# Ledger of designs, part 13: miniprotein binders against q8h113

Target 1, 357 residues: q8h113
Amino acid sequence: MVIYHRKVVFTYVRAKRFYHFLNIEMVTDFKSLLPVIDISPLLAKCDDFDMAEDAGVVEVVGKLDRACRDVGFFYVIGHGISDDLINKVKEMTHQFFELPYEEKLKIKITPTAGYRGYQRIGVNFTSGKQDMHEAIDCYREFKQGKHGDIGKVLEGPNQWPGNPQEYKDLMEKYIKLCTDLSRNILRGISLALGGSPYEFEGKMLRDPFWVMRIIGYPGVNQENVIGCGAHTDYGLLTLINQDDDKTALQVKNVDGDWIPAIPIPGSFICNIGDMLTILSNGVYQSTLHKVINNSPKYRVCVAFFYETNFEAEVEPLDIFKEKHPRKETSQVAKRVVYGQHLINKVLTTFANLVENS
Key: E = the ipSAE of ESMFold2; O = the ipSAE of OpenDDE; V2 = 0.75 times the mean of E and O plus 0.25 times the DockQ between their complexes.

## First folded at step 8 (miniprotein)

Design D8 (at its last look DockQ between E and O 0.09; V2 from the best seeds 0.00; counts 0 for: pae E 15.3 > 1.5, placed apart)
Fold by ESMFold2, look of step 8:
Structure D8 (fold): chain B 357 residues (1-357), chain A 85 residues (1-85)
Amino acid sequence: as target 1 above (357 residues)
Amino acid sequence: SEKVTVEIESDDPLLLEWAVLYIKMLAEKYGAEVEVTVKDGKVTVTVKGLSPEVAERIAELVKRLAELLGLKVKIEIDGKEYPLS
């Protein structure tokens, strides 16, 4: 077919160039790969009242269930966010981090900036270990007073770079698209757990908070540099937009092995967080992951975290307690308050930042 | 030395590109030579210079990759079809 031949030739040329520039990690054994899920059938029907009956949706839901029970990480394709936008987000982020240090400091994190903004290399710690990355921290903006005295420390606005031009407009568009995508994926996950599509849009969940970390990992000439120490994500769902030509993210599978999250061009890497573990009554468990840098090239990762409502008091949902009852000897999931935990993390992170500056 | 030949068909050109690049990365891990050709609307990746044990290992890994990505593939070791089951 003439049209298919032209597209395949284009792909071949891109593949040839990418192979010659790829920094391949030689330390890992590829015993297992993360699942790849085409969610386009889910998205086509996600607003329909009868979506649960659609054969395409049923197939996607089955794949989501298996991925979330097994590894808690998966690639998402067919998500409807354009390749141009995904790539431009990373390209402009590269441009910002390439600026002189003094230019990046113009948007540094301060208490008066709501703890939003730039963090320099080497001042972040995960589980007591230094992380070799720099970042921009962004949070959902909200009206003054909305979350009381607890939320006051995070009152906005976000500090967006003025260079490159249009960075703010690009990222605000991107955040809206990631928010909508995450909500729709969670409708599929809700069905996978045996609920209605809308179990993650209930009273304490329908006004989700979000966090975005725009992360830069400097190139290294040593092996196994910790870019980000092993951790689980706190919220519901994370969408990761990472550089396509560098593999540094590793995830811990159910067998306890660390496996690479090899970039798939045009995809998101998606994983579940601690709040989803609680809400699902433990059926889906959040997954340990880390960033180990072995590349002399600079790597960008834009992580979008879809959370509960700021004020949410999170405990297992009744429908999932019914569908997936725990055994009598199992330790009960603890009730957590999302906003209080987030503020504690923000204040602790900033105190460490000041101490290590 | 043996060779593994993978014919790949996909309606998603980005997924096809990723699969080709993954096979190249895997081949480089084992120090193998890679050739990519296009014929009859399909992309063929040939990995050469393999021991019999490594050739079978690569065929298994490509089979697993195809299952994970939902790719339509045909895998051969030295011209003999490697079963997809």
Scores: ipSAE 0.000, ipTM 0.178, lowest interface PAE 15.3, mean pLDDT 80
Fold by OpenDDE base, look of step 8:
Order: sequence, then structure tokens, then C-alpha cells
Structure D8 (fold): chain B 357 residues (1-357), chain A 85 residues (1-85)
Amino acid sequence: as target 1 above (357 residues)
Amino acid sequence: SEKVTVEIESDDPLLLEWAVLYIKMLAEKYGAEVEVTVKDGKVTVTVKGLSPEVAERIAELVKRLAELLGLKVKIEIDGKEYPLS
């Protein structure tokens, strides 16, 4: 235990120095590395009504604004979630994916399970290409009939692994912490856009939906195996907890180059989604990203997606239209019902399952 | 065209990965070819097709990275050792 903690702390300090080096030396050479943002000053004031006037908050807000404009991805440190919990989530995820296939199938994703549960390798497709990963898909649980006929497709409990037994309770705790963290980061982003801290907590954004994908990437002996095809995320904010010993996530910078999102121990990778692009009146563009399996070792990634309200008809917020006016000719995204979009994605993925089974 | 060869030794595989990735990013930026070989716990990264000016710049950046990360490196430009001190 103590030796592992010292190695992790030492690696974390080295990682911070590496990214600091990259940010200083590579800013001249690479316009778009993922910035590291300590959000602890923001979190310390997140419940204060005058948080916008705090000098520490102003500094974090400025970093968030630059990150969201330049790359749409950033590392989050000072987030207040314990390293022990973050690592336990990954450890238990490894343990699940190491189980016999028959044991993983006990929580198999099905339509009757509200499309919740385990997806085997080769089931997920991105842009018509097969992804080399397995996953557990989880969604916010809701009462039957809460979201009418649209929500009916996703009705049901999450299917948590029964081995280890503590997995459900651990993940429910983790989901709560990720939800609170996402809300507080979005308060900073709201300020960065020139709004109040609460623009993402209005009627359309109250009772936020969430999605969690617990992803396992098999080891490969070949280079350039696509673990997850190139895409943008659909929601507001994504929190990525990944293995620290493998670089697999690639982010497309503003110049069109693929930059590696090197793991920083104890950090989240955070990115913005398509709904935040719409809500911001297109100020912050969601960034194209992919996963390349490049290691013979198994890799895990837990992606938490903080979403709008399930029934939200997403359009640019009035305050951000005022602060950031666009010409009418800009294809500002059509009004999108988030829940309908999610259901269409889920059903499309599942149709591909049936055709390839 | 010049080549930069970097031999990297570390007991930390993550630091090795970061160093290799950084050199690959530099190679890509300058439109250079990169080759990575692993032998006896040492990683050798070779960047080819460089101008003399770019080769020297890459060597200097790798030196600074190695100093920062505490990596043991040997840097060569066209087989000539680049000074680390």
C-alpha cells in the first residue's frame, strides 16, 4: 500500500511537470495540447453566490474558457474525489472484464433491461466501423413512465456486476461524485461564457440525465487498432477515468492533427459535448476524439457523461445568444430533443447487434 | 537530411511512454519519419529527414525533457553525440 502510494504520487508529480513542460515549451510548437486545470479554487467557492468575484475562481474560469475555445479537452486536478476511489473503480472494472464470458453475460444488455448492461466485444459501431471494446452501459434510473413513450426504451435498473459484490455501491457513490463535480465545472464554464454560475441549472437543464460507459479495451498485438471510432460526445460534459499506464485516447486539435491524451494519475480528462456547443451558441465546439488500442495489455476507461434533462429541447441559451451573437447564416444546431437523440443512438447500436449476431 | 537518435533508459515505463510520445509529436510536426525500437529495456527513437536546424532543436527539446523527467538519455545527430552537459 505505502509503496504504491509513493509511486503514484511520484508519477503524478512527474506527470504534472511533464504537462507543464509541454504547456510551456510546446505552446510555441503545438497550439493545442490539453491544458491541466486545477479546479480546487472553483470548488472552494461553488456554493457562494458571489463566487464570480473570487480571484481564484476568475483564474480557473479563464483557464476553462481557453480550454473550451482552443481544444475542448482538459485535465482536471484538485477535483476532490479520492485517488483511492478513482483507482478502486478501475481495479474492480478490470476484475469484471477478467471474468469468464459466461459470467459477464449474466448482466448482458437486452431491450427488456432498458438497454442497460454488458456489451460484448465487437458489438459497438462508430460511423459504420466496429469498435474493439467491451462495455457496461449504465444510465440514470428513473420511475416508469417518467419520460413517457420516449423514455420507455431505457426504463429499468442498471445491471451491475455481482462480482465483486461491492461494485454497485462503489459505482453509485462514484456517479454521485461525478455528478456533483460536473455541475461545479459547468458553473465555471457558465461564468466563462459570461453568464451567471447557474445558466446550466435552469429549467431545461434541471434534473440532469447521465450516461456511464464502463469500457474495456482488449490487448492487441497490432498497431492502430480502433478501440473507439472518431466521434464527438453528445452531452454537456464528459469525465474520463482511464488507466494511467497506457496512452490510447486521441484528440483532434484545431489544426486537424491527432494529439495523444496522455494519462495523468489522479486526474480526469474532461471534454465538452454537442449539447454544450448548442447551448453556448457555438462558442465552445465539441472536439472529435478516438481511442486507439496500442498495448498488448488490457485497458479500462470509465466515461461519465453529464447530460441535459432527458426531455430537454436543446437550443442556445438566451444569455449566450446575447453575449455571443452569431450571424443567422451560421447553422446553429437545430433544436434537438436530447432523450430522442439518445434513444435513436441506442436503437441504432442495437440494430447493428442483431444484424451481426 | 539529418537524423536524431535518442536512446532512453528508465525504470518507469510511463516516463518512457511520455518521452516516446513527445518525440513522435515533434517528428509529426516537422513531417519527419520516426522509428521506435525496444531492446534490453532501452528504447531507441530515431527521427529521420530533418534539416540541421530542426535536428538540433529536437535534440535540445529532448535534452530538456529528459532533465525534467529524470530520464537517462543519449542523443545523437547523425551519429555524433549531442552534449547533455
Scores: ipSAE 0.042, ipTM 0.536, lowest interface PAE 3.0, mean pLDDT 86
ESMFold2 (binder alone), look of step 8: mean pLDDT 82; pTM 0.792

Design D9 (at its last look DockQ between E and O 0.09; V2 from the best seeds 0.00; counts 0 for: pae E 12.1 > 1.5, placed apart)
Fold by ESMFold2, look of step 8:
Structure D9 (fold): chain B 357 residues (1-357), chain A 86 residues (1-86)
Amino acid sequence: as target 1 above (357 residues)
Amino acid sequence: SEKVTVEIESDDPYLLKWAVLYIKRLAEKYGAEVEVTVKDGKVTVTVKGLSPEVAEEIAEFVKRLAELLGLKVKIEIDGKTYKFPS
């Protein structure tokens, strides 16, 4: 009996040391790994008028600058969002996607539902190729008429699953926390670019739109199934909450190599998007990434996209044009209208959905 | 001294590259010698100069790495072979 007790305790201690060693060595010791940034010093001071002078903030800002210039992807720890909430979001999403197909169709995307809701496997396309995933598309809700005729297409409430019962309330809490976290990270990024903390909270940026894609990747019995084709994100910042025992996300580094984004439990994976590239006058460039599925098990990824205002006409900010002048500005200098682009993508996606029915 | 031989199979050259790098970093921590060869379109990593306890730790590390990256691996330790996924 004592022998069995000693063996069990010894095995547990070795397994726990192995798990911690694996995470530490895979995250901290390789230059090809994505940066890990503890942003707690930034969050502690982000509402203070003198935050730029705080030594802890200065250190975080330096790490953000290096990450955004290098790979454009990084892990965020010390973010203040509980492990319980991060995990519950994924657990409830697993439960929904495990429902029979007919139950999931009860919240299917339709024009009447404001193009919000469930997409079946194989309807989404990236660069002309089918993505092997299913998803729930969610968008910030807004009052009827707020965004004129263009925005009318997306009017309506999100379609939340009724099973699990708590889904809507938990996800709305999660969205608020992700929105606040994204704003605070962007204050650090603004400082990293040499601006005030608030350069991303100006007139066309301080009422940000958001998009959330709640994605399920079916298990596969062959290698290298495309779960989501290579792309850049359109907005400012993306927060990725994914299953922690499966690696499928790959990120293209500055040398042109695809590197795995190995999950760190309790972290967010963060990346910059196309609008940040434009606003920063090209100093920070959005990064190609893809999802290559090699797992026989079902995998969930909840992606939160922090965007500009719906009506934003996005061009390089004057302060960043002055601090980071470009010799050739034709493509970066282009003015884009965020809301029109979003609506065009929504309508195109739905047309593809109808054609592939 | 023990050795651990890991044969890695994947059509994704970046996953192969990173798996090899992770194994090399662990081996360097233990001061072990690492040899990398290509045989029949597969990458083989051999780690030499290990105690039996460290060899088991490296094998468990490789098993976890294969699970995380979705790789097919074959591990040979002390004349015994283990396949993941099995």
Scores: ipSAE 0.000, ipTM 0.407, lowest interface PAE 12.1, mean pLDDT 82
Fold by OpenDDE base, look of step 8:
Structure D9 (fold): chain B 357 residues (1-357), chain A 86 residues (1-86)
Amino acid sequence: as target 1 above (357 residues)
Amino acid sequence: SEKVTVEIESDDPYLLKWAVLYIKRLAEKYGAEVEVTVKDGKVTVTVKGLSPEVAEEIAEFVKRLAELLGLKVKIEIDGKTYKFPS
């Protein structure tokens, strides 16, 4: 029984109505902390026809709306993915990156592999600066010729580590769960934007593409080593599974300050991407973020990117143009072919792979 | 001038560093002075030059920060001490 003395209690008791408002306002006014959202009420109703009328869903939707307006990053708890699986993904990822370099090279990323596989330290560049990480790049697999000449650049199977042997099956299970979770979060975001739950499941968003980056950050003895340069994510949603013992991800707040995204065990960090910014008619803006390697210990991060359809011509959804009208002069009206954007990014990021092939 | 004194305990030095950073940024928003002392694995943050309203806001922030980060905090405000978790 925390004896809140009388003055703080008086603010607290009138604050039952204001506690929604003060928890909201203090979460909004604390531009310095990412909100934590329990999405379990949303997940419990995600397949219900009347989900939009559920009081628990309405509360989650309100939290999602604020998070997406204010910071574009939030923690997700109550997501229904087992901690054992989340931790196993990180454990197996550590085991892979601990392998001899020659063993990691068995799944080396190449243009002929559709830019899938292991990239060594120093191959990734963000905004012309070398990143201090290694990774396995994975993409949704698709049939040859499915996405025409643009898609050919990414054609091929994912190159999964053969050691540990169970890694492929584990990650394929994890991808399915992340896909379903992303879809359900987007139903909440769709409601938050004043649409139906299904605005992100329309023609342009059917058969969603996904990207996964399995990232290893080497330990550093120097402060402020850039693990990943400052960027926005390109897609709809990102789900970040990171080591719990190291703070490295930094998010730029609306005041221009870098906020550390401190790990919360059992949570995902979720953020919105550039495609969601476009689709929302610029209501929800993608947030600039970076990774700083601040630990002498090796750090892993698994980033799952839930994307539009590969061939989607991304423009603001009509419902969100109606609900959130903007002046015609807003740069948000840019039609972007997602697949072409992704390919241009891949070719730019891995330009050094093309010159050395 | 109102002050808030926060004693923070954690086994994670990064969580301590970040808790201090968050309190500093909030104090800076209000033009408040911040003093940080470290002793015996405890960090004490003292914010000075506050209105009573802003002091309560900082105290409530520190409480939420402690809950979010799993920190043990002791908040002193208006001659009263609060401990989290209780």
Scores: ipSAE 0.006, ipTM 0.258, lowest interface PAE 10.1, mean pLDDT 83
ESMFold2 (binder alone), look of step 8: mean pLDDT 77; pTM 0.710

## First folded at step 9 (miniprotein)

Design m11K
Fold by ESMFold2-Fast, scan of step 9:
Structure m11K (fold): chain B 357 residues (1-357), chain A 85 residues (1-85)
Amino acid sequence: as target 1 above (357 residues)
Amino acid sequence: SEKVTVEIESKDPFLLEWAVLYIKKLAERYGAEVEVTVKDGKVTVTVKGLSPEVAEKIAEMVKRLAEMLGLKVKIEIDGKEYPLS
């Protein structure tokens, strides 16, 4: 925990024989609650070339493997990003979405802005149903021509709110930390799949892309208002920073029941996307999830999506085909050119936005 | 300063561990000290160093968690029982 603008205050937690008594290593079916993983042992050794042999790393890797196999969703604690930063991101985002509509329109999503910027409440649809949210869409910035003709339409800088003024610098700092965290979690996932820490690096993650959606969900006085319809994420890993006092995210378990992703203060929720399902040869699952607006209070959620190289041709990695051979090639037969898939999604979303405006 | 004491009873060790971790993270958010004690088959989590406003907020958040999880809890602020619905 780091406190930036206060006199130094330290929290002390005393571990009792409680942990020995409750057998924390007990395996569960995760049908009613999402697993919580403290990744601090992994982070402490992630720059060591012998990290795979470290007992603390081995324990975290085992927990990651179980969570990814059984649910595809888990809480991450011990991630090293300050509670102050995590909360300021949400506070500044609340401040922006509370502004008059005309002020928010100053950063409106347009083709000339590289499909980056603000979209208003009710113009997005998932599976034919209206999503009751507003958002700011951001993407990794890149030099003109870097991603050829496919990436051309996404060229240009992100549009950041001018109010609050500190928002851009705060978000850029946050994105850098989320990028590093995602890279290090993927090293643990690589070990969990039975590879080295570096199996995704190189052709898949030589120059990783990222997407971020900053989402605001209006308060409602009706039951079961859809904030975001059921979907899977398309990338490798998603880090979700949600408001602490509002439970709205729901995750579909293997039995088809919806599990509430109750916010744990200071944590990220991490889930795997479709690209990781493909790269792992179907060993890990991308999981359906949705957002239901169940509260009269306004809810903020910041979703950071860690992605492959823009030009990556995503197919099962040879090492994971060898270690985890499948009889059913059809389950993981989908080959995706990541950049083209992303651009097609961006253009389709914007076309629908224009039609519904 | 005030303290919030949460006595938790559950036959599910995973649920019990999850609830304790939640309260610890909630306390960390507010810069508070946490003590966890196991006695007579019950887990007690004590959060110390709170303002009255923060103590009420923590008690309410724990109450909501208990309702969502179907968890049996007893909540006290400075020894006075916090009403559950």
Scores: ipSAE 0.380, ipTM 0.795, lowest interface PAE 3.5, mean pLDDT 84

Design m11R12S
Fold by ESMFold2-Fast, scan of step 9:
Structure m11R12S (fold): chain B 357 residues (1-357), chain A 85 residues (1-85)
Amino acid sequence: as target 1 above (357 residues)
Amino acid sequence: SEKVTVEIESRSPFLLEWAVLYIKKLAERYGAEVEVTVKDGKVTVTVKGLSPEVAEKIAEMVKRLAEMLGLKVKIEIDGKEYPLS
């Protein structure tokens, strides 16, 4: 059984040495750790007609199935995105947030800008309280009228900083890589659910929307400051690129305990969203998670959200209803129009924005 | 205190629901009371208990939402029409 844990043990030893350097104690019990999945065998075969029969793919698919059934959060390594790019994204983001407000406000988020751009610290209010963060919100760009009346709210180009000058090109490259990575992970998840590799590339899924939130949390002089309250993500799959030097993300496990998502350098944190819960017929559950800022240091987190088609009417996929029938008739299957729910979140989150912008 | 009255017309029930939700969230933010009436594809939302400054802000925010979504709206502050152009 030791041989089946070699990659996990190796990554754990690397993380333990790194955390010792950062004065962070690691637990020795793997029940208190999120699973680590090396997806390189999946990526090597993800475009092959016989990928389902490949031994390496089968192994990764088994790990994805266990992670998604248990906690719904896992680290992804072997993803093929360079450490340089992952770190440069965070570094340039730090550089942008360190600029004077007058420079950051050049790309300020407004309704007229399609709710795309920079949100100043303390401008957002949630439940009557000031949010102590700043952010850049981005969405997949699309032609005027492509997504009908629902899409009008988000029409227009993403706003990118002119300083750092390379930021736009860097982020566009990063987004393309995250989009492809998310699609390929979902091919593994499709196999894990007993489908073909392409169940998440059908009619309602073959033109995927994406959302990206680039968030800066100012340093705090007290512990347990809530940077983001407990929530689930809306989409199919989230990729989180977080600063390596502080633990802020916490995930609620199946026993109801909060587990820290301790950063592993060069990895992504990956989790499933509400749309995947619906599409899988409830086999995989989206998991509550929260962000607590416990550091005097400034923290950056870049979250990429892979979504359905914008106009998708999301309901359980027939293949997964067949493979995983519900045993209880008392549970009502939800049908959700994805674009409607996204716009609801945008308008609710930024209800006071037009007065402050 | 002042009140803002918004009359919204659209053939899309989705866009009507949107606009109502948005206005309700604005009203909650300012501790204001909201009344909603729906009849024949037309929605009337009344927000009460506002200061003059907040009433003006809500009117402007609703105007911008309407422009963005292509909604036909009529906005009044204490019975006086708020200009849309």
Scores: ipSAE 0.000, ipTM 0.171, lowest interface PAE 18.2, mean pLDDT 80

Design m12S
Fold by ESMFold2-Fast, scan of step 9:
Structure m12S (fold): chain B 357 residues (1-357), chain A 85 residues (1-85)
Amino acid sequence: as target 1 above (357 residues)
Amino acid sequence: SEKVTVEIESDSPFLLEWAVLYIKKLAERYGAEVEVTVKDGKVTVTVKGLSPEVAEKIAEMVKRLAEMLGLKVKIEIDGKEYPLS
């Protein structure tokens, strides 16, 4: 009977884990008004020659198109990144932010580190208002001289915490998986716009830059404390890995209402950025969103930003101008140099930090 | 009123232009006038209409940013050199 007993125990352990998952859902009062998209049919075929004709891909593409036209924010499930990895990233991040400031300051953001590293609570501002968060800023690493004069400012390795010891290796693995996932979601978005799967893998897009912000929001006993002021993201696509037991992210819908992005365990929240608005010829709009600290509990959010090539001169792609022509009075922003825009944002944030320190 | 004069030299045209824009934004916040002159590969930014206290603040802010960004600067308040430490 040992075999039967072991099988029964194994089944009960699995049921208990599922029950724990359901209890988390009950705690979060889990009614998202944002779309939930299972992208597993897209991922199964994203490298196949005939992916555009696959019924499962076509269904996912339709859901992506609707989400991007409506609110520009959606949950992604079926993404293939393990729950263990997603949760361990958040757990190790909590461990780092719980350290004394003296330990966190060992990786303090500096110009000599290419503006990479730790920022203290209360030194960031959005639209003139203080953001109540601390963060680690990371960027794709590159060799000296790779991105010319503009890229010189961001030259340097990422600064990773030595405590927890495994943090660097964990985050580097996570970044690689997020990069691949973002590329594959963009293949679906490319099809949704009426292009080939590879329109976001052409010249100026096939060597994507990435930005990652690892953000800690302190617990508060006051209402309406701003964790991060209203903004749009600047890149193509953002993947958000947020704590499952706190609701703080709010998304502005087309009617002007703020929708809470209630966490779904094991999911990413995905949203489109300003560069994708330009590249799509205004078909998909980047959406205003904010973070309000509403809980006495400390909240972690890890945001991965998939970007163009660093030197990209971003303008509407010809295929999407042809498929989705705009009227004279409905012109979208025509051109942005991505690397200049990124460095302007980095330097402005740092200048504000220096002014208010 | 006081004036702050900043002479900026950089091998990065982007950083040079960004620094000029940043100084213009500082000046706007304090209600000051800005003039920009380019001569012999150097940029001179002159901020006018400042109180002595605001002139000192702008000079210190520009000094700190230039040091941090690796910009070569010379700063003067009403023609007197502001020391770089």
Scores: ipSAE 0.000, ipTM 0.409, lowest interface PAE 12.2, mean pLDDT 82

Design m14E
Fold by ESMFold2-Fast, scan of step 9:
Structure m14E (fold): chain B 357 residues (1-357), chain A 85 residues (1-85)
Amino acid sequence: as target 1 above (357 residues)
Amino acid sequence: SEKVTVEIESDDPELLEWAVLYIKKLAERYGAEVEVTVKDGKVTVTVKGLSPEVAEKIAEMVKRLAEMLGLKVKIEIDGKEYPLS
């Protein structure tokens, strides 16, 4: 009897999964939950020339491949960034947003500050709807003239609050660690796509730009207030450090359902952006996500965006066109000039700020 | 010090794995020790070394997780049942 035989095999496979569960082996095929990936085996070998052949690396790479194919969002644990640092970033960010408005305005975002600094509640719009959040916007600092006329708009240092006093030093340390972590996760993703570990460290990728948004979502009296409207991220990889006790981030799965990104303490949520979709020749898709303010409690989220070189002309990498050829012409990835697109988004977002400043 | 005990029951082994991982990470965040026991289709996660305030916070967070995921759970703090609604 075929049906009974298949049921016995299915039951055995489920029992084997349950046995592995006792050892907290990560499962990558969750359909209604975001996958969780322990990348510590990848990090242990990411500087070794033979990393691609390491059994632990191969296992992590398989999990990354499935996560990026199934939903484009996953939790990262075993990343080596201390819980103390992850939590201190959120604690100091709460302290800043709790300050009186006049104190926050001391670092207000302006054109003359290179569009770096504090953005007040209601300035940001997504798909024509006002987002109920405030933020500090930061970008990789660079020397005047480095990125020509296009980069001139973003010239200048990041603006950091003087209170909390240690905020600048803490955030600069955090950014460096997030940059290194993002690069190392991309080595695993490169292997997952069938390349070498270093495909995302080639020309136009080895001097990565970064963007960071430090976001505060006010407590709300109404349910289902939009904190951030549905969007995809533009870059390669995003690392999200969110408050542990508030579930507000929602991710759209392949079936069109919204999955809650329930905070796992000590983890990052990681998602792929539009540039990685292009570079992978469409193998990995950037995923729609949104934030709903659904609590009277104030919520903090620190989002770090790992990007291409500022002047990169982003198109599918040759190695991934070879390994993953597109069969349908209508699905050919387009070329994008990263820095130009970023500047256009900044100028569009802050058009009203220029008029009112 | 107090302990929080969570009994989890689900016919979805992947959902069980996810829930146990969540509770382990939650315990790690608060510097607590974790023990996982499996018996006859039920998984019991015990979190030890907690102050009363942290025990209540963990119980509330696990309760919210269970509501959100549709998990059948039983939560106890030092052997006393924590109300689920």
Scores: ipSAE 0.153, ipTM 0.686, lowest interface PAE 6.2, mean pLDDT 84

